# VH-VL binders against Protein NifQ (nifQ), part 9

Target 1, 180 residues: Protein NifQ (nifQ), of Rhodobacter capsulatus (Rhodopseudomonas capsulata) (p20629)
Amino acid sequence: MLHFPDPFATGPGPVIPAEALGFILAQGLRECAAGLGPLTARLGLSGADLAALRDRFAPGLELPDLDLPRPEAGPDQQAIETLILWRAGVATPEARWLAAILARRSMETRHLWEDLGLPSRPWLSGMIAHFLPGLAAANARNMRWKKFFYRQICSDAAFSLCLSPSCDDCDERAACFAPD
Below, E stands for the ipSAE of ESMFold2; O stands for the ipSAE of OpenDDE; V2 stands for 0.75 times the mean of E and O plus 0.25 times the DockQ between their complexes.

## First folded at step 2 (VH-VL; framework fv_necitumumab)

Design c9a (from c9 with heavy chain F105W; at its last look DockQ between E and O 0.07; V2 from the best seeds 0.00; counts 0 for: pae E 10.1 > 2, placed apart)
Fold by ESMFold2, look of step 2:
Structure c9a (fold): chain C 180 residues (1-180), chain A 122 residues (1-122), chain B 107 residues (1-107)
Amino acid sequence: as target 1 above (180 residues)
Amino acid sequence: QVQLQESGPGLVKPSQTLSLTCTVSGGSINSGDYYWSWIRQPPGKGLEWIGYIYYSGSTDYNPSLKSRVTMSVDTSKNQFSLKVNSVTAADTAVYYCARDLMITWGGVTDYWGQGTLVTVSS
Amino acid sequence: EIVMTQSPATLSLSPGERATLSCRASQSVSTYLAWYQQKPGQAPRLLIYDASNRATGIPARFSGSGSGTDFTLTISSLEPEDFAVYYCQQRSYWPYTFGGGTKAEIK
């Protein structure tokens, strides 16, 4: 498991989770400004959920697209979101928002922490441990999160549910379970 | 108390691959609490983080080096390793392995190996 | 990448004097700043983590302060064994970067 608090520290900083969500919102806003789509599509949340998330973690921040509904998600995104919610270990609004965001940003091509706009991979792991403790416990080997998501979906799937490009056909299951 | 010890050739020719191993004793590398790091220091100069590895094999490398660097872990031998490809004289440095307390909000590099000098020359 | 700038490059003082070492970050690193001491021929030794917390076994004469971009290591009364190079390191953003060092020389 990720170790926070540090034995030499006073414990988790009370503002770090809020800062993480702030980085994620800033990344989405940057992509909106670059013409890549509305903020709801970049983050996988409805405008109402974005407003609620903003009010909790970045009060006063002006956001676009708050009148838009949650965009339709493809099967890979839906499967990852379902996995995260099933493993979350909690039923909080923050867990719901983060599950949607993590699933949507997993559809991008870089490392998940980069595509979330986070400063480093430990920020991603710490945010997950804080908001989604059951998910953090499930990835005890600290696998890269996208690989973990696809590997979990492939290992739990009936014949037709393997959705990872390397795991879409479960006949190559060994490649999906190779160490990261 | 955990101890870290670097090992590997002290002299490497230009364009070859530098290869180092860190042996961990007094503790287990197969722990969720720590990242295992390589840091280098050219003689008389400052420190540069190369990268870190988790016991599962997950890594992050310094972007300035990532095209030439790989790290690996062997939990059965309680060791982790560094390779630096295509070395030049600029890669001459003391190489330290270190234990990094696994962190999401800062943290610490709390134990360092003694360091091993690697000289890149013909 | 965050650039860490340390000053002065060299600090020449006598035992018993107060030393003040500065470290500046090119952007805010909150409090995720460590200080290390490196004596000749040795690996660095952790002094301070999270800007102000002393590592285990570090004497009380060492203290750290600051947040954001400006950080200070203070040695309240220099001992002869404090001759060394001191490095700061930010741990807020990957890659974790070190300052260039301050060499403390005992007169």
Scores: ipSAE 0.006, ipTM 0.563, lowest interface PAE 10.1, mean pLDDT 82
Fold by OpenDDE, look of step 2:
Structure c9a (fold): chain C 180 residues (1-180), chain A 122 residues (1-122), chain B 107 residues (1-107)
Amino acid sequence: as target 1 above (180 residues)
Amino acid sequence: QVQLQESGPGLVKPSQTLSLTCTVSGGSINSGDYYWSWIRQPPGKGLEWIGYIYYSGSTDYNPSLKSRVTMSVDTSKNQFSLKVNSVTAADTAVYYCARDLMITWGGVTDYWGQGTLVTVSS
Amino acid sequence: EIVMTQSPATLSLSPGERATLSCRASQSVSTYLAWYQQKPGQAPRLLIYDASNRATGIPARFSGSGSGTDFTLTISSLEPEDFAVYYCQQRSYWPYTFGGGTKAEIK
């Protein structure tokens, strides 16, 4: 009985956590339906985590692939997930789920908010502020989130793995700090 | 059963700050399943959503009131509060606190306080 | 913001009659619409959520229908306790906005 909101129909209003996660799940399900892989692989979560997420934010929603384990993650994805959790300063189930999702979706090719299926970048920032407040505070200059993640894992001595080019060598550096 | 109760002064002078607190009993505020909302109703008029606060402290306010509204949450006391600055006669209303449950994407307001009348008068 | 328009403003009926209340949104709100009942001196009470789902404890005589911009609350057979003001509310866009209300009064 639950309906996913239309990503293109929502206004610029404030982020509602349940709606934000709804957009993310809707995007994942669309990709599953398109044959791009199981929902677990699309969102970087185990079937158990997906079920728990559903039970909390979308009770009654039927999801596929709930019997599958957590998909394998590459080194960049793992580094980003670790970074997010470290910066968040919290380790709630919601924070863990979102960290995994954000890390996985950062492996896609568009802006992070686009690949998450969110209506706009402010939706992403608002969602992060809700679930990952420390991470929100860490991005004080309002850098594009995907670029923020890679910059952090590349420059921080705690992270030895970085496959992304340095910011200094990037021709689109200015775009990383573009306003919303 | 969850109960909400508004408390605060029933009379506020113009240009002063309206301050209300909602005390929640029978359930914990410290949950990601809920928004905690303030709604008001001027005498003989309709309802206006003021805003909501999440247990983490994240807030969203009605744009019509954003510049004058501040909400806070105290999980240790199981309370959340509303402040409205620079009040005028237009702010005279019954103020309700409510719980908004995220069982659907649009949410469900399942519990309301009884409401408290706040009159702005000199 | 989304403007919600309710009609009629006042509905005069007798107990046992069928009541039909209309709510229109200025743009599509999908099925994210709630109906509330309010009696004098009381807080609103949730009747319907997501356009057509009855809240817990709400009698079967209350039903909601509609999607997009047009919604209807129906009371199949009015009971004396049903005479009150009814509000619709969209929950698709922030800020959530209410209709102006329909007052159901005894004829």
Scores: ipSAE 0.020, ipTM 0.596, lowest interface PAE 6.5, mean pLDDT 88
ESMFold2 (binder alone), look of step 2: mean pLDDT 90; pTM 0.903

Design c9b (from c9 with heavy chain T109F; at its last look DockQ between E and O 0.15; V2 from the best seeds 0.00; counts 0 for: pae E 14.6 > 2, placed apart)
Fold by ESMFold2, look of step 2:
Structure c9b (fold): chain C 180 residues (1-180), chain A 122 residues (1-122), chain B 107 residues (1-107)
Amino acid sequence: as target 1 above (180 residues)
Amino acid sequence: QVQLQESGPGLVKPSQTLSLTCTVSGGSINSGDYYWSWIRQPPGKGLEWIGYIYYSGSTDYNPSLKSRVTMSVDTSKNQFSLKVNSVTAADTAVYYCARDLMITFGGVFDYWGQGTLVTVSS
Amino acid sequence: EIVMTQSPATLSLSPGERATLSCRASQSVSTYLAWYQQKPGQAPRLLIYDASNRATGIPARFSGSGSGTDFTLTISSLEPEDFAVYYCQQRSYWPYTFGGGTKAEIK
């Protein structure tokens, strides 16, 4: 069985980008086991993409729901995923998977790193820097990631989130949605 | 090939802010493969890790110093910097900047600056 | 935080002799231990990382071993340039911590 690092036993550092994927899968599995929805819905990926991600980063790990399609995403999730892909600077499968995961988990209420099951914010930032280097470069001011996503979306007139009637002050939207 | 060079005042008065800059040459600070660390050594004593910064600006600091330390990075100048606030005589040390090589994760210091002595004296 | 204890504090040997330096961690650090050499007025130099891997340009006479809490740096046949202070450092836990050093000096 795959060992999932315990953030309380090992502490917050050092950051290991490939192990971050293990934390993320473990969090999705815990939520699936808790009855919160299929794994595809928790992580924002199709069963086929989950299987591919598992095969690269956690080979042999048993995953449920691999026959399910990717669930439909609301406009905020779609906008964040589009932003991440646009900024990524790479077209790797890992970038595509993480864009979907980060967008989906940004819909949750806690800090993004917490909702991903990561030990700390540096784990989130290290993972992004490794797999999504263009996105990491775009957040040079080291803003909390959810706040960064919503601020970028509100500042880009092409994104539907900034065109919402409830978003007349796009610079503060990320603070309303994310403690990150 | 890769060289690191510390710069900043060698003498700082108590309660003031110590400010150092590390200039990297022969390589780029704008890389996902490295953290950039500061480490200090009081005269005649051992080494203490202060913290690291990633090229994105992400930082983690030694808890013993966290309340007084800030780091920054300027990728356009190929530099990263350290500030230590409210210094006392206990902050007198040789300060090193180091490349923090990621082998799965950080904490391997493969290139060091020459070090700069900072003395805190009234 | 992880306390790294080095022994002996001073190692007095002649060129050509075998040196054995010990490093103990206050709890397991797995294999995530490095060794550095420091000469007076100079920065530390990385010798060994992750218990047993020689850094680039380090002579084969330097070797490291150990895991968990007990680690050893061995210099198979001391050269005159090997007389220096040696530090171990763990990277398993934050903050990274160094040992107090072992001074290798000419007997």
Scores: ipSAE 0.005, ipTM 0.480, lowest interface PAE 14.6, mean pLDDT 83
Fold by OpenDDE, look of step 2:
Structure c9b (fold): chain C 180 residues (1-180), chain A 122 residues (1-122), chain B 107 residues (1-107)
Amino acid sequence: as target 1 above (180 residues)
Amino acid sequence: QVQLQESGPGLVKPSQTLSLTCTVSGGSINSGDYYWSWIRQPPGKGLEWIGYIYYSGSTDYNPSLKSRVTMSVDTSKNQFSLKVNSVTAADTAVYYCARDLMITFGGVFDYWGQGTLVTVSS
Amino acid sequence: EIVMTQSPATLSLSPGERATLSCRASQSVSTYLAWYQQKPGQAPRLLIYDASNRATGIPARFSGSGSGTDFTLTISSLEPEDFAVYYCQQRSYWPYTFGGGTKAEIK
C-alpha cells in the first residue's frame, strides 16, 4: 500500500488511521475550495475541534475556518452521532471527532466511504476499528455503514425509516450487505 | 522522558509461543498520538518491523508474520504485548518495542526499548 | 515490499574524516526515509527522518539528503562515538522496511 502523496494507488493492504483522517480532511478542503461551504460545515466540527484533529493527525497542515463554531445538525445527523458514540464504547477526543464526521458525512448522497474521500470501504472499516472499536464490533455482519447507521436509529420509536422490523424480511437486504 | 522496556522469557522451544511485554513509562499509551510497535533483529542481521497496536486495541502486522502474530494492549498497566505462535529457529532475535512518532501517517520510531534476546532452541 | 539497499556494507575511516552512506529504494519512497544509528548491544537511535530532518538531540555533523530512490547520510567529521552500524528505513509503503545496514568502522 502506497502512502501519501499517491493515496489513490493504495491496495487492499492495512489501514493507517492517521492517513485515513488525512483523506477526510483533504476531501473537506476540496469541497471548501469548490465553494460548497466552510470546512466546519463540511465535516460537522467546530474550528477548535478541527485544529485539535489537525495537530494530532496532520501537523503543519493549514486549515481554514478554525474560528467558526460547530455547525447546526439536523435530527438524523444528531441521532447517528449519538448512536456512534454509544456503540463505540469509548469517548476519547478521537472518537468524538470521528463520530461527528461520520454523522455529518452520512447526510451526503453517495457511499459513506466515498463522501469521506477514502479510497475504499475497507479504509472506512479499518478507521472505525481503530477509533471506534465498539462500533466495529456492533457491525459484525459487515453491513454498509450508512445503512447500518439508519437501521440502528430507525429501530428507535422516534424514527420511522425502517420498512421491515427484520433484516431477513427486508427487500433491500442484498444492497445492505453487498460485497465491496 | 518516555522509556520503553521489554520483558519475557529469553528461551522458547520450537512450535511454542513467544510472549513479550513492553512497559512504557514517562508517558501514557492511552493516546491517539502514537502507534506502539514491535521490531526484531536476528543476531548479526538487519531489522524487521513486526507490527503495531493502537491504544484502542486495533492492530496491523507485517504480512510476513501476520498469521502467527498477535498484539494486545493494557492501558491500565501502560503496557502492550507481542505473541508469536509456532516459533522456529528463524524467530531467534533481539526483540524491540518502539514508539511510532506518527508524523502524519506514521513510520518514525523515536523511542526504543533496550531489546530482549529470545532464543528458539530445543 | 520495498527493498532497501545500503552501500557500502562496510566503511573504514579515521576520526575526523567525512563519511558518506548510501541507501537505495526499489521504488520511489518520496522523502519518507529515516536513518538510525546502532551501537553494539544497544537499540537503534533515530538520527534523521523524512530524508533530511535531524531528530532532537542529534549533532549537526549528521545530515541527510535525497528523494525518490536515492538517499545519503553524511557525517561531516567522524567522532570516535560515531563508529557504529547505520540503517535506513522507508515509511512510504506498507510494510515498513529497513536496509541491510552500513558498518562504519575505525581504520
Scores: ipSAE 0.012, ipTM 0.596, lowest interface PAE 9.1, mean pLDDT 88
Fold by ESMFold2-Fast, scan of step 4:
Structure c9b (fold): chain C 180 residues (1-180), chain A 122 residues (1-122), chain B 107 residues (1-107)
Amino acid sequence: as target 1 above (180 residues)
Amino acid sequence: QVQLQESGPGLVKPSQTLSLTCTVSGGSINSGDYYWSWIRQPPGKGLEWIGYIYYSGSTDYNPSLKSRVTMSVDTSKNQFSLKVNSVTAADTAVYYCARDLMITFGGVFDYWGQGTLVTVSS
Amino acid sequence: EIVMTQSPATLSLSPGERATLSCRASQSVSTYLAWYQQKPGQAPRLLIYDASNRATGIPARFSGSGSGTDFTLTISSLEPEDFAVYYCQQRSYWPYTFGGGTKAEIK
């Protein structure tokens, strides 16, 4: 019995988008079943968008409460979503769905890939490279994704959108970030 | 209060796997408030962060160790462990385990074990 | 990876003197910088985190300052127990990286 992860794991190989989104849907469903809120609130999507995403990547999967609207996003979540879409390099429906999901889950406390239910960080990075290629290229230094989003927002918005209380006195290169 | 204690063989042969365990007392590993890290110090050199593990089993590793590192956690024993595969003389170091205070993205090491010297020699 | 450069490598001072230790990052780490003290045969001890916040139990004579690429640890009046090696460490970028250390030794 192996007690450790594969020591040669460099990522999932080529990321299979349907599998990555399957993990994300499964995570949202677990949280919905645990009473943490409707799937639309857990993933930051309307029921209509969840149905379309399911039809594209997980056909036949039964999702609850697809009649619900997208919940209203706070200003920090909106700023992250806008950043992701601005840097996406594409304007596909898949890019819009993933931007909304990433922005919503960035409001949680866990590592982004762990919070999304993905097996490891390379799964998240590979999924971003597939759906949001411009965003992937922008993170050339392999910064943690949540920290990258917050730093880009602080830098691009002249520090007025710093998300972390620890950034009360940001310098010209402000690197604001929220709890992991 | 919180104490960390490293344990494992002090001598490892080249090409074999270095295996260490950190036992935590005075606090619980089964907590979302902390990461748990390994940091090493080769003789005459500075500190090198190896990686961390969260109580859920989630890990991040220093790329400098070229996929040779794995960490595991056993919340029932209040322990976390490090394995470094295919060791060479360059892996000779004092190995520390440390609590990584989860304030924003981690990387604040507030409690450390006393360290254990691991020598890689035939 | 972010390279952390500490200067001087060795600082020779007498008790009661002010010590000023420098740490430079190869690019901006904002304020996400910590300082550790290490005595011979002992594990490092956290002194300062996020550039200027003293860790619990650390005497007021230790203070940190700086942001971006340039950081300073100041010991306002050296006590005999303060002669040790000091390391800076950034947490702005993954992987976390440490400086090469500054050894404060008694003259």
Scores: ipSAE 0.007, ipTM 0.483, lowest interface PAE 15.1, mean pLDDT 80
ESMFold2 (binder alone), look of step 2: mean pLDDT 93; pTM 0.952

Design c9c (from c9 with light chain S30Y; at its last look DockQ between E and O 0.04; V2 from the best seeds 0.00; counts 0 for: pae E 14.7 > 2, placed apart)
Fold by OpenDDE, look of step 2:
Parts: structure tokens; C-alpha cells; sequence
Structure c9c (fold): chain C 180 residues (1-180), chain A 122 residues (1-122), chain B 107 residues (1-107)
């Protein structure tokens, strides 16, 4: 039976990587169960990567779609993933998985931490700090992560994927830097 | 301002290990904004990127040298190091350490060491 | 790896003349291209980054242009101190690779 962590049962404190990834998996599974697509497509990982991620952080958890290949990613998603990996400063399997997941979930419509199924933005920031330390350091001003990603790729000459290439041009600047 | 300085033996025998250290001053290597690179230049020839190391210890080496190259970082000493194993005459070069600033994708090399000549000879 | 080809190998000019240096990549490197100047016994000095951005302290007579596979470094009016070797470098793909260099020498 699938275990779905309750995001409201977790109080404030240090971010536990395994729990963070548990929330992410739970969100993906919920969406999968709702018929939104296979878990691979929901999280942007191959079945093999999902299996490895499970084995590392949630051993014994039964996951669907482990036989499926990595889903195709659009140019925005690919750009974000590449950006994350480039800035991460690490190349661990965990970093790669998280980069793919973050890129995929950035394609959703809410705040990134919401679409990841995390309890709050600090959970996301803590997780990023743990697995992707270079990325955490790069966001020194504590910008909202989705906006941060897009700003990074938009400022790059190789990509023209955003409407607001700078913070000054963004009509959501205030919200982007709002405190948690 | 930031300064980089290479140090190590200028002479290495064939089959031995070349070892160099880069000392950074005027700034900390303990930052996610930078890569720390090694580049070499054989006498009278062009430049070859050896690899880079992140403050976290994450590395990427030139595939042409990957099997023989190891880099390390010591944030407490504000240093990063290069080792090249099993050297031959082909490894004779001026070796540079450098800082890459991650402003845009690909980065910008904004500071170089003066370089140190390492000669591989019997 | 990306192969960077510079031309000409040697450029013989007089002070005051315009210098045009070419750099070609084996495939698109977008705008992730840097130009360096190197004088004998010295480390390379960054001139241009991201194809067209002049580095701090670099004189206005230096300019870079291009994207994709073809890039150009232009020195509008050569000064005596500009006679050196110039390298282009792609920073789009690892490993970062340099061109073979163009030597600007006095005619």
C-alpha cells in the first residue's frame, strides 16, 4: 500500500532529504492516480531513475511505471535542468534526479514548492541546499525558485524563453522576493 | 583584488606524478559563484583546459586527461590542487590556475595565475 | 569535443591598421565564446566574453561579434602593444576548447 506523507504533520525544523523526496513522490503518485499521466512523466524521470531514487530514499515503496523510459522534455524544461546541473556544483545521482524533477515541476502552474508537494518554500530551499549547494548559493537573494530558474535561462543568450528577462521588467517582482 | 598563484616542482621525472597547488588570495574559494580551473600550455603551442573543481569538491576533467588527473580543494587554506599521474614529455607545459565566474552559462575567466613551467625530463 | 579554428594563423599589419580575426566552431556554441590576448611569458588576458562583451579594462578598440559558429575579433586601430597572439575559446560545451591562435605581428 502506498504511503502518502502528510505535509501538515511536519512542523518547522531542519529539512530531512528523505522526507522531502517522500513528499515529492507522494505528489507524483497522487497525480498519477488521478490519471494525469505516468509517474515518469509527472516527475521527469525514467523508470530506472525512479527505482534508484526509491531505493535510496524510500526503500520498499512500490512505484508504478518503472519500466517506462524518460519522458520527452520541452525546451524550457531542458534549459532549466541544464541550468540547475550547471549551477549545482555537484554531480551526484541525487543531484541529477532532483535537477530533473525541479525542471519538470517548474512546468506546472503553481509555486514550485506547491507543485512538488512540499509543505513550504523553506522545504524546497533546504532540499536544494542539501543536494544542489551551488544552486542554493546562486540564489543569494532568496528569489522564488521558479522565477529564479527562468531569469537564469532568460538572461542566457542561448535561450529566449521568458517574457521578463530581468527583475525590473517583471510585474511579479514584489511577490518573487516576498518573505516566506 | 583576487590573485592566484601556482606552486610546485618545476621538474618531474617521467612516470611520476605532477603536483601543483594554486593559492587564492584577496577572495574566498568557498563560494558557489566560481569554478576553479587548471589550464596548460606546452611551449610554443596552444592552450588546453585540464579541468575544474567546485568549492564543494565536484570536478570535471578534460576527457583527454581524465584517467590521469585528480583535483582537490582545501577551503580552509583557500587552495586547490592538481595532480597528473604517469607524466611524459607531452605533459611539459606552463600550467595556469584560474577562476571562472558563473555570471552566464559557460562562465567567465576573470583571473589567472602567472603560470608555472613544469618540465618532464629524466 | 568542439573544434575551434582560427584564421589567419598569422596576421602581419602596421600600427594604426584594422585587424580582423576569425574564429569558427565545428558546431554552434551560441554566444559562449571568449577571446584572449597572450604576450610572451604572460598568462592569457581576457578581452571579450560571451562573443561581444568587452572585459573590464579592455580598450574600446577591441570588439567581438558573432554567434553560432562564426566569430570575429576586431581591433579598430592597432597599437604597438596589441601585437600578440589571440585565442578564441568556446564555453558552451565541456571540455572548453581553444582555437589554435592568431599571431598578430608587425609588418
Amino acid sequence: as target 1 above (180 residues)
Amino acid sequence: QVQLQESGPGLVKPSQTLSLTCTVSGGSINSGDYYWSWIRQPPGKGLEWIGYIYYSGSTDYNPSLKSRVTMSVDTSKNQFSLKVNSVTAADTAVYYCARDLMITFGGVTDYWGQGTLVTVSS
Amino acid sequence: EIVMTQSPATLSLSPGERATLSCRASQSVYTYLAWYQQKPGQAPRLLIYDASNRATGIPARFSGSGSGTDFTLTISSLEPEDFAVYYCQQRSYWPYTFGGGTKAEIK
Scores: ipSAE 0.000, ipTM 0.577, lowest interface PAE 11.0, mean pLDDT 88
Fold by ESMFold2, look of step 2:
Structure c9c (fold): chain C 180 residues (1-180), chain A 122 residues (1-122), chain B 107 residues (1-107)
Amino acid sequence: as target 1 above (180 residues)
Amino acid sequence: QVQLQESGPGLVKPSQTLSLTCTVSGGSINSGDYYWSWIRQPPGKGLEWIGYIYYSGSTDYNPSLKSRVTMSVDTSKNQFSLKVNSVTAADTAVYYCARDLMITFGGVTDYWGQGTLVTVSS
Amino acid sequence: EIVMTQSPATLSLSPGERATLSCRASQSVYTYLAWYQQKPGQAPRLLIYDASNRATGIPARFSGSGSGTDFTLTISSLEPEDFAVYYCQQRSYWPYTFGGGTKAEIK
């Protein structure tokens, strides 16, 4: 049956990682309806990738403008996406989609789980643990995900200085203090 | 061991605001793994879930009470609070604060306060 | 909202007997159901989560089963401390509703 959960209907109940993708699509659609931009721009994916994600996790959901290409991303978004892909430990379509989505939504100003449309931070962490196990392992101290991403990209290009999930273990870069 | 303790007036007049505070000890309310809940039980009756709050201040309330309820959290005092506006005799109950464990496959309320009776009467 | 119906309302048994408590949901709640014990003058205590998993420190005589709409709490051999009120709660759909309770009392 339908795979499109309502985050307001579920509350803090069990984390169901596959349903997290449905919440993310719903949030992107709400932002499209609010005139904030095409779904490809809100989620950082091409229309083709959005259609594939929908077919797997929210079958039957109508999505706008699936013929649009992926928009260009600024350097922080590209760095975060590269970090997530490098850490993912897998090469699945889901890992690619989530790396793009997480990087794009990290550019927003609220907590990452809120900007993803998820019911809570445990939903974000559960989704990452399921689809991106290498990334979850890298954040062993459960740092807020945006703070973790920015801390990890604050090192030199090889990511050598910020391999610890603790903010106390890297240089005092502004990215380590970004809101979650 | 985590302990929760309710505090607030035991008697409230109709149409006024019921205000309760829960003090958490033996653990930190500033955690991404837990929600903090209020649950009530009218004398001799069953349990009614009122709402929960995340340490960030994010809330969700029982729709039957949502128009009259607000919750807040003060992480510096390790406390969270409940207000119920425009109370009537139907709001007379034992009020429990509780910790909501969300990180298992079956989310539950695992730690409860002792409960405090609030009577709404003229 | 999902209505949780518990039966029987009262269960009169002697220590050593087996208790079977039923909880029925008005629609499927999958396995996201908890059981709580409440003794007079005390707050509820978590017994079972996710339909069948015992919470920390709960004796093995307590077991839960079921999925979908029909759930059962079983106490294999009642101890004197087990005479209390038992509540089920669904956690699948907001608001997270409780059943009306089953009182286990000494015959």
Scores: ipSAE 0.000, ipTM 0.480, lowest interface PAE 14.7, mean pLDDT 82
ESMFold2 (binder alone), look of step 2: mean pLDDT 91; pTM 0.910

